# Ledger of designs, part 21: VHH binders against Protein Abitram (abitram)

Target 1, 175 residues: Protein Abitram (abitram), of Dictyostelium discoideum (Social amoeba) (q54td9)
Amino acid sequence: MRTLIERYYSQYYFIDTTITDPNLTEDQYVNQHTNELAVIGVAPSHPVLQQEISKIEFKENAINNEVSGVRKTGGFKLQSNTILCVITCSNGKEYFLRSCIKGKLLEINKELINNPSLLKTNHATSGFLAIVEPMIKDKFMENPGLIKFEEYHKLRNIPIQKGPVFLKDNTNDED
Below, E stands for the ipSAE of ESMFold2; O stands for the ipSAE of OpenDDE; V2 stands for 0.75 times the mean of E and O plus 0.25 times the DockQ between their complexes.

## First folded at step 7 (VHH; framework vhh_ozoralizumab_d1)

Design k1 (from a06 with E31K F103W; at its last look DockQ between E and O 0.01; V2 from the best seeds 0.00; counts 0 for: pae O 6.4 > 2, placed apart)
Fold by ESMFold2, look of step 7:
Structure k1 (fold): chain B 175 residues (1-175), chain A 125 residues (1-125)
Amino acid sequence: as target 1 above (175 residues)
Amino acid sequence: EVQLVESGGGLVQPGGSLRLSCAASGFTFSKYWMYWVRQAPGKGLEWVSEISPRGGYTKYPDSVKGRFTISRDNAKNTLYLQMNSLRPEDTAVYYCAKGTDSWESDYGSYDMDVRGQGTLVTVSS
């Protein structure tokens, strides 16, 4: 059975493969849709998923970019390390989440501002961080720092995270 | 007008502890990443630690992790480095440095200012 994510996305992860301490694995996912746009979010290994989140703050230019949704010609340009948001936890700890890929910012998930818990409850779905138009989309693995789904789960020893099933499953998945 | 004044260096025995301070002025301290870097005699600069503008994120190289602790007091415009379990190889001039704000960081790029000659830490019997 294929999930919705498996049918419409190629799943990649932006990680530092030299980091093995689970308290330091600040991993993010990069899911490339069949339309070639990339959805950026928090990977299951990220320590923030075990924290009590107080707030999530996005870069002002990222917020303004979504307000001006008709500005396609000169959208906010991203490097792989560009910080998109900071997550502040109840104990004062901060996490900085990044673009992961070079490209243009199309939108941020503004629902995270009003409901930070979505990041934890729905990190792979409605709790995404941003949608990016990648600069490199035809040979996506040429984006530096990415690894594929299977390698990620092997390196982090994490059970495979299944996405939501949007279809009514009264019969076989391969209809 | 940016001013960074390091203090707290000195001679300490191996295994000892020392606390460095950096008084900041001429900019909005609480908006910027801050760093400690060091330079051993005849060697290049080595980053030692970094801290986010609000203090909730810190990072260290393996050479000092577990022994050094960076902190900041934004009400006092002061950056600190607590150094424990000091070793002779920690001997260096220590500098604090002002970085970028929260949104412009590039981990491999530092916006460093040298304030005076730094503060000398000597770890020797």
Scores: ipSAE 0.279, ipTM 0.658, lowest interface PAE 3.8, mean pLDDT 81
Fold by OpenDDE, look of step 7:
Structure k1 (fold): chain B 175 residues (1-175), chain A 125 residues (1-125)
Amino acid sequence: as target 1 above (175 residues)
Amino acid sequence: EVQLVESGGGLVQPGGSLRLSCAASGFTFSKYWMYWVRQAPGKGLEWVSEISPRGGYTKYPDSVKGRFTISRDNAKNTLYLQMNSLRPEDTAVYYCAKGTDSWESDYGSYDMDVRGQGTLVTVSS
């Protein structure tokens, strides 16, 4: 049975292709809703999920430039590499989380400031980082570093529950 | 129109090597999963190899694992299959095949929807 996210979101993952170290898996997810808005969060493979989180701090620009009001004015222009927040672990280690896509920042998850543990307990849902209006809507994959759900799960050796790969015979080939 | 054109097949002795190529056109090659499949005489189609759009993931059946290597050059719209330690049972027509879903679409389908005309690989002493 498809989950709610699977039904209403196109799931993408941001992989930093500039990192050549295969052991660095600071991956993030980008879930694009049918309304084209994207939810940004931490992917299951991200090392931060194995750490004790001390605090989460959003960048000042992220805090001050949220879209507000009925007219939805404002918003901070984001690049894919724009840092949204820093996560500080109990051991002093820091992780930087990024927008992953070009767009306009609509909302940050302020609950993470007050309850940093939410990131670990609910990273795929209520522990999201931000909501972004994508600059590229129709060609979403033109955002550098984004891969599809299937490629991510295979790449990170995470089981896919959607089903097997099927082989079409000669009579079923599409032009 | 989606086109896949295989090349590189031929006659080789057991233990020999071949490199197959597939030239892709008519679609954004870099956005699709790609596959090699083969059909031996009197047998059905067999999946031989899988590669992700960026090439970061590859998969093989046990029958060819350790001997075959799939790769791609997205800049050249070309898929490759390096075949080493060839065996008589590897004799088949080899096809390049395109996955159904692209980066821009997710229909929950994992099918191969188009393949080329194939290239014959014969392994015989």
Scores: ipSAE 0.033, ipTM 0.258, lowest interface PAE 6.4, mean pLDDT 84
ESMFold2 (binder alone), look of step 7: mean pLDDT 81; pTM 0.821

Design k2 (from a43 with E31K; at its last look DockQ between E and O 0.18; V2 from the best seeds 0.00; counts 0 for: pae O 7.1 > 2, placed apart)
Fold by OpenDDE, look of step 7:
Structure k2 (fold): chain B 175 residues (1-175), chain A 125 residues (1-125)
Amino acid sequence: as target 1 above (175 residues)
Amino acid sequence: EVQLVESGGGLVQPGGSLRLSCAASGFTFSKYWMYWVRQAPGKGLEWVSEISPRGGYTKYPDSVKGRFTISRDNAKNTLYLQMNSLRPEDTAVYYCAKGSDTWEYTYGSYDMDVRGQGTLVTVSS
């Protein structure tokens, strides 16, 4: 049985093409819903998932310019490289998470501010970073750095599991 | 009023080094991303480096990576650019730029809104 996410989302991954070091795996996922909205989050390969997270802070412009309500006009214009938030680890390491796609910022996950551990425990689900209305809707793959699910798994040597496409979080989405 | 004042430019030979400084005032320096950009003769603005508010993150384009180093002293409200192994193609007016509160695309795809008057760097034999 396909999970809700499998039914309604196309899964993409953002690989920073500006990074020439193949060992850097600060990858993010972009799940595009059938309604064309994209959910942005941290990919399983991202090193932040191996760290103790102390703090998550969103940029002020992201906080102040999110759209309230469903598909309202306005919102913060995003580029693929636009930084949405900074993650501070217990050891002082900082990670920067990006929009990954061009679009309009609809919502940031403010729960991550209050509960930073949510990013690690539920990175594929409730630990998402943001919801973005893509500027490129028809040709989603034209967003630089985006690759498909299969290509990502091959690139990062992550086995494709039979069943749910998403790696299991501590809590599963209910059908 | 936000003010950025660059200094340290000059004439250097290929392979030489310069250190640029940018004195910031009129805003809480330690809260903002800062940038260096440059404009070569007959060319548009080019992004040169980026640094996070606390200095824990830096980024460079391939054109200067390994040669330039951005840093900051938040106690002094000063941004720096150490330039080593300078090349003739590095000849440009160099500007320090403040990160924007809003994304206005003032300097292309980077979140910058204000820059200084610039300092000229000339690399020539």
Scores: ipSAE 0.018, ipTM 0.363, lowest interface PAE 7.1, mean pLDDT 83
Fold by ESMFold2, look of step 7:
Structure k2 (fold): chain B 175 residues (1-175), chain A 125 residues (1-125)
Amino acid sequence: as target 1 above (175 residues)
Amino acid sequence: EVQLVESGGGLVQPGGSLRLSCAASGFTFSKYWMYWVRQAPGKGLEWVSEISPRGGYTKYPDSVKGRFTISRDNAKNTLYLQMNSLRPEDTAVYYCAKGSDTWEYTYGSYDMDVRGQGTLVTVSS
């Protein structure tokens, strides 16, 4: 494990395994931090990464929830399919991005509102969508619809990009 | 007062085309997801297509993908279904249906609050 994500996050993906058409793979990532909070964003396979984005719109309550943070009593409750934002592309195509897990919305990435290109240039890092407190934290794979990092890359035929090769000759390790 | 009125059905030979229309009234059409569903003789309802409130997102099952095209004209409060390369198995009563708005829609859940009376499409020699 060499990157910050590999050190402090467990990487999961929310996908429909029955979708084989690469133009329809609206996949999202779910990265669970060691503090058990989940960071939600667009996966590398998502078609929006090949589109010119005009705007990203969040729910009004999600925008206001971010200013309240975790201090807000009750928080904004999410189902796995709750829509967090809609992305409108310059050609008029729309993409709907979701919570992916049941839990409580802690904040959205408000930078995306003013700088939507950040979603594409930094989708796995500063271009994230939201931070969610999951209902199921300890046995995270019990959250429905999640696929592990290696299975995702195999199913979508995406090369796994590991960090630098260790000085000692060995086989690649899991993260 | 929500009303949906389908039209454009009829008898067509295999390989032919039809264009269905759905006139909507009694709600702010441009705010809601819209659907086409169908019911073949002796079968349950089958989802055929969906379209987002602004028209920028569409989805189809494999059975009709590439042959059917959903569209909407929000200025005319009208939903359309262009059906090409029709097959005998497309024979059904076709309904348009009103869904939820952008923020209440749950992906994969077809919340169809209101449905029209339908229009019959028969594909036969």
Scores: ipSAE 0.274, ipTM 0.676, lowest interface PAE 4.2, mean pLDDT 82
ESMFold2 (binder alone), look of step 7: mean pLDDT 82; pTM 0.837

## First folded at step 9 (VHH; framework vhh_ozoralizumab_d1)

Design m1 (from a04 with E31K; at its last look DockQ between E and O 0.01; V2 from the best seeds 0.00; counts 0 for: pae O 8.4 > 2, off the site)
Fold by OpenDDE, look of step 9:
Structure m1 (fold): chain B 175 residues (1-175), chain A 125 residues (1-125)
Amino acid sequence: as target 1 above (175 residues)
Amino acid sequence: EVQLVESGGGLVQPGGSLRLSCAASGFTFSKYWMYWVRQAPGKGLEWVSEISPRGGYTKYPDSVKGRFTISRDNAKNTLYLQMNSLRPEDTAVYYCAKGTDSFWSYYGSADMDVRGQGTLVTVSS
């Protein structure tokens, strides 16, 4: 049985094709829900997951343009290369995480500000970065740098888990 | 126990406005997608609006798009529905409804779970 993500999301990964170094694996995932919204996060291959995270900061534009309640006409338009947040590691290393797709920023995960470790412990679930409304809804693969789930796993030599995986983020099970 | 209590319904003339409220309790309100649904006399349940846990995303059917606005105050555990340019066909019992899955609330909408007792909106000249 497929996980909930596998059942209800189309899973894509953003690979920076401009990078010629095959050892650079700063990959991100883009999970598109059936409602067409995309959840952006850090892929398992990303080096940040091996680091101690000291701080996560979202760009001011991302914070200020977060749509809350009344749809402000003119939401912050994202390009695929738009930086969403900066992750600072304990050793001083910084990683820049991007939108990966063209779209409108709907929400940022503010929990990451207060609990940076969440990005490591739950990168595939509650540790997401942002929710984006894609500009390209019907032709999602036209976003540059996006590859499919299977291709990503092959590329990064990450085995696809077989069998029923019931991954739940316990941080959200308090209700 | 999850409780949803709707208020704000009443009689209004065509073209008028109403604001509905829904007081939520018994669950972590800010973690759930919330909905408004309505049931007109002799008709089935109709989805009216959707809002994400943080309020950054809203969705409407074509029937109410541009006229209705869903919002929420998570500090007050309250859901709102601003209804403008009301039409006779908007006459219905309006219900506040909770999403089912808090786990996936950040990723997208879920099915509706509990709903309140509803508040009657009557649009008539």
Scores: ipSAE 0.014, ipTM 0.313, lowest interface PAE 8.4, mean pLDDT 84
Fold by ESMFold2, look of step 9:
Structure m1 (fold): chain B 175 residues (1-175), chain A 125 residues (1-125)
Amino acid sequence: as target 1 above (175 residues)
Amino acid sequence: EVQLVESGGGLVQPGGSLRLSCAASGFTFSKYWMYWVRQAPGKGLEWVSEISPRGGYTKYPDSVKGRFTISRDNAKNTLYLQMNSLRPEDTAVYYCAKGTDSFWSYYGSADMDVRGQGTLVTVSS
């Protein structure tokens, strides 16, 4: 599955480089598709992936968001720090997941509402948070707070998996 | 009518502890981000801690991290600040502050509403 991401996406990560405590690295990925749309999700370093998730809540306007037509009109406007969802863990801890980039919300992953575990089992794939039309599409690194794939893995000391994806899909159906 | 009443301040020696309380009324306490801020003489307001409406998220500046703990009891409409290992630099009037009236509108501490009289904490030998 990493191979498919490498074919169609440029991989970026939204992180705060001043945070070095691994229990506080609330990092997110931002994958820009060749069609320029961005897929936003939870990065491997995020502490929520080690938590038991009780629920995932999206803002009602994001749930009711409809984008129509080829030109994708009518989307909810986002700043990079706009909260997309809040994750409540079984121990009461909360994590706020954000847009990461300025743009227009095209879609949230509504399946996370009914099946929060999908975020953990498929975080890089069908467990994404949202699809965003970025304001800054050219020179994507001008979006503040982004770093590239290799730098991310070096800064967070996370091994890069070679070749085929070792992750197993825990569902019988794709989203 | 929104009211915030701070208490629990006093004179303590360096290394001592204090527990501040903030009694809230006139709004639905459990829906609001809450903050502690402080003001030393001749200085501006400095944020000290923040807590989410449901209590599951807290944040501190490096100057107090590990020494101060914010908490809330939504059933009692009360905000707390446990201050340990106090230093002379912690001397200030401490205020609680009401944040945004929406769980989703949090973007930073700039939206704090300070309304109380504050409670004086003096750390001195």
Scores: ipSAE 0.299, ipTM 0.681, lowest interface PAE 3.8, mean pLDDT 83
ESMFold2 (binder alone), look of step 9: mean pLDDT 81; pTM 0.822

Design m2 (from m1 with T100S S102F F103W W104E S105Y Y106T; at its last look DockQ between E and O 0.78; V2 from the best seeds 0.00; counts 0 for: pae E 2.8 > 2)
Fold by OpenDDE, look of step 9:
Structure m2 (fold): chain B 175 residues (1-175), chain A 125 residues (1-125)
Amino acid sequence: as target 1 above (175 residues)
Amino acid sequence: EVQLVESGGGLVQPGGSLRLSCAASGFTFSKYWMYWVRQAPGKGLEWVSEISPRGGYTKYPDSVKGRFTISRDNAKNTLYLQMNSLRPEDTAVYYCAKGSDFWEYTYGSADMDVRGQGTLVTVSS
């Protein structure tokens, strides 16, 4: 049986193609819902998941981002390399997480600010970073660095596991 | 006016070590990404190291990875480059360069707006 994500999302992963070191695995996932909205998060390969997280910060503009209406008007434009958030580990190490795709920021996961550990415990679900409305909807793969689910798992030698995976509702109807 | 002044260069034997410093002034040092770049004789500028404003993120090219360490003291407005296991091919003028604001990081795009006068590092037996 397909998981919720498998049923309702196209799963992509962002790999920094400028990095030639195969050991650098600061990968992110981009899950595109059937409604075309994308959920951005930390991929299982990302080294931050092995760290103790002390703090997660978002840019002020992101925090103050206001999107309203059914059509989700508002927000600010994101480039693929636009920083979404900064994660500070207990040892002082920082990770910078990016949009991965061009689009409009609809929502940041503010829960991560108050509960940074959520990123590690639920990185694939409630520990997402942000919801983005893609600028490129029909040609999603044209976003540089995006690869498909299967390719990612092969690349990182991560077994594909089947199980019940649920994502937060991304309709943003409360916005 | 933004000023960057490099120091610490000199002659060193292969396998030796050297520590470069860069004194920054004219801007809020702690808010900006900083870089070391180098230019060998007859060659173009090469990126050598990157560090985040708070120092928690560093990046190196393969050419210097494991040998060079970038660090910073924001209280002193100073950038450092510890260079170990130096090689003749490391011979170059080394420059510190000012990057973008903390939140304007471009993930490898060398958005460097200012660099210092440089300090010469010569690695020779």
Scores: ipSAE 0.830, ipTM 0.919, lowest interface PAE 0.5, mean pLDDT 89
Fold by ESMFold2, look of step 13:
Structure m2 (fold): chain B 175 residues (1-175), chain A 125 residues (1-125)
Amino acid sequence: as target 1 above (175 residues)
Amino acid sequence: EVQLVESGGGLVQPGGSLRLSCAASGFTFSKYWMYWVRQAPGKGLEWVSEISPRGGYTKYPDSVKGRFTISRDNAKNTLYLQMNSLRPEDTAVYYCAKGSDFWEYTYGSADMDVRGQGTLVTVSS
């Protein structure tokens, strides 16, 4: 059974496949919506999800990057390794989160600045990091360093759990 | 002028420990990624550690992971490398190197031409 994310997104992951120590797997997700935009966030395997977060900082020009309406002219250009934010944990440990793909920054999740706990409680949903307009949006796997959902879960030994059926008022056992 | 001065090298037996220091001047030390690299006799440079400008992120290759610890004291403009469980293959000249500014970091990009004179570490019976 497919989740809402499975219905509207193609799910990719940006990882270093040479890293096997779960304390070092600084993995990120890249979810491409059917409207072609990509949502960047922290993957379930990322060690920051097991830590107490003190603050989340974005680069100044990412904070000041305003793109509104249907016109998306100008904006912060990204390489896949561009640092978008730094997470500082209460023990002083830092984690650097990146764009993962080449493209144009449309929006950061400014709520993370005011509510860092959102990253941990809702990392795959409202705790996303950024929205990016990908440079390569057709044949998305041509973006370097991405792997698909099934390979990610196999590589990180994370069981795949089927999501609930999204039911409105009618199911197969209804008239 | 950027200056990096390594110290603390010497002769040590296998299994021993050594602490290297790197005194930095001529730049705002706390703004930059810092590295330790080494060069064994007749070989090229090998990256052995990196540390973020604030000290909260460190990274090591498998060859030294768990044995070496990079640290920095931004108040003293000093970079350190604690080396434990030393092996003969750790014999090299060790250099500290200045990296990029905090937000300008790119993977595998370091200014390897901005490094000190090095300090020799010899691990031998």
Scores: ipSAE 0.404, ipTM 0.737, lowest interface PAE 2.8, mean pLDDT 83
ESMFold2, look of step 9: ipSAE 0.000; ipTM 0.116
ESMFold2 (binder alone), look of step 9: mean pLDDT 82; pTM 0.831
ESMFold2 (binder alone), look of step 13: mean pLDDT 80; pTM 0.817
OpenDDE, look of step 13: ipSAE 0.813; ipTM 0.907

Design m3 (from m1 with S105E Y107T G108Y S109G A110S; at its last look DockQ between E and O 0.70; V2 from the best seeds 0.00; counts 0 for: pae E 4.6 > 2)
Fold by ESMFold2, look of step 9:
Structure m3 (fold): chain B 175 residues (1-175), chain A 125 residues (1-125)
Amino acid sequence: as target 1 above (175 residues)
Amino acid sequence: EVQLVESGGGLVQPGGSLRLSCAASGFTFSKYWMYWVRQAPGKGLEWVSEISPRGGYTKYPDSVKGRFTISRDNAKNTLYLQMNSLRPEDTAVYYCAKGTDSFWEYTYGSDMDVRGQGTLVTVSS
């Protein structure tokens, strides 16, 4: 059986593999949908998930992004290290979150501005940071700095948990 | 005219502590990433710490992590470095440095554009 995420997404992570201190693992996920767009968010290992979040700020140009549609040209260009947002915690700590991949910013999750707690309660789902049109869509592992789902969970010693499952197995869905 | 003036250096025994200060003027201090760097005799500049414009993000190399703490007081335009558990290899001239970037312009490995005159820290028995 496969979950909805496993059915529609290829799951990747942008991490610094030399960092082992769990208070410093500022890891992010990059989930590529079957439509080739990438959803960027905070990985389960990110220390911000253990913090009380005060606010999440995006760059003003990203908030007022005039780009629309999946393949529309123009808009906000991203490098892998481009800062998308800053998270400010109640104790004043800041975390800077990045694009992780080269591409075009299609949209930010504006709900995070009004409801920052979504990042913690729904980090893998409605608490995503941004949707990016990747420059490299085929052979996605050619995007520098990504590792796959299984390697991430081994390196961070995080058990792999099945998400919600459906009552009926669909063996054709495995293709 | 941008000015950075470091103070608080001196002679200290191994295991001791010092607190460095850097008085900043001539720019909007609260808008910039700030750094401490050091230069030991016979060596080049070594990055020691960085801090975000609002003070909520800090970073250290392994050589000082857990022993040094960078902080800033934006109301006083002052940058600080608390140095604990000092070792002889920490002996250096310490410089306060202003980044080239503001809050949103930061990228990894930002260049430093201005540093002060430095303050000498000597760690010896």
Scores: ipSAE 0.245, ipTM 0.648, lowest interface PAE 4.6, mean pLDDT 82
Fold by OpenDDE, look of step 9:
Structure m3 (fold): chain B 175 residues (1-175), chain A 125 residues (1-125)
Amino acid sequence: as target 1 above (175 residues)
Amino acid sequence: EVQLVESGGGLVQPGGSLRLSCAASGFTFSKYWMYWVRQAPGKGLEWVSEISPRGGYTKYPDSVKGRFTISRDNAKNTLYLQMNSLRPEDTAVYYCAKGTDSFWEYTYGSDMDVRGQGTLVTVSS
């Protein structure tokens, strides 16, 4: 049975192609909804998931330029390498998370600020980082570093798990 | 004026260790990404290490990974490079370099705008 994500999202993963070290697995997922909006999050391969997270910060511009209202006016312009947030671990280690795609920032997951552990417990669902309106809608794969779901799992030797997986309902993004 | 002054270079035997320091002035040190680069005789500049403004993020090329450690003391405006298990191929002038990007402006490939005069590291038996 197809999960909710499988039904309504195209699943991509961002791999930093500039990195030649196969052991660097700071990967992110980009789930594109049927409405073309993309949910950005931390991939299961990302080492941050093995860390104790002390703090999650978002760029100030990202916080202040969230799109509000039905008309989706405003938003912070993102490049693929634009930092969305910084995760600080208890040991002082920092991870920088990026947009992965060109687009407009619609929403950041502010819940992560107040509940950083959510990233680890629900990284694929409610622990997402941000919602982005892609600038490249028809040619999504033209975003550098994006690979398909199957390719990612193969690359990282992660088995494809079957079962119900649900993303947080973002009803405001469908307007 | 931005100034970077490297120190700690010298002659060391293979397998030895050395710690380089870089004193920074003329800018808000804690705000910027910092780097070590090196230039071996007859070769071009090689990136050696990267560190975030707060020090929690570091990156190394494969050539030095596991052997070199970059760190910083923002209170002292000082950048460090601990070099262990040194090899003859590590022989070079080592430069401290200031990144152009601030903490949130990092683009995973930041440019460098200023570097010091360098300190010579010679690894030889």
Scores: ipSAE 0.810, ipTM 0.911, lowest interface PAE 0.5, mean pLDDT 89
ESMFold2 (binder alone), look of step 9: mean pLDDT 81; pTM 0.821

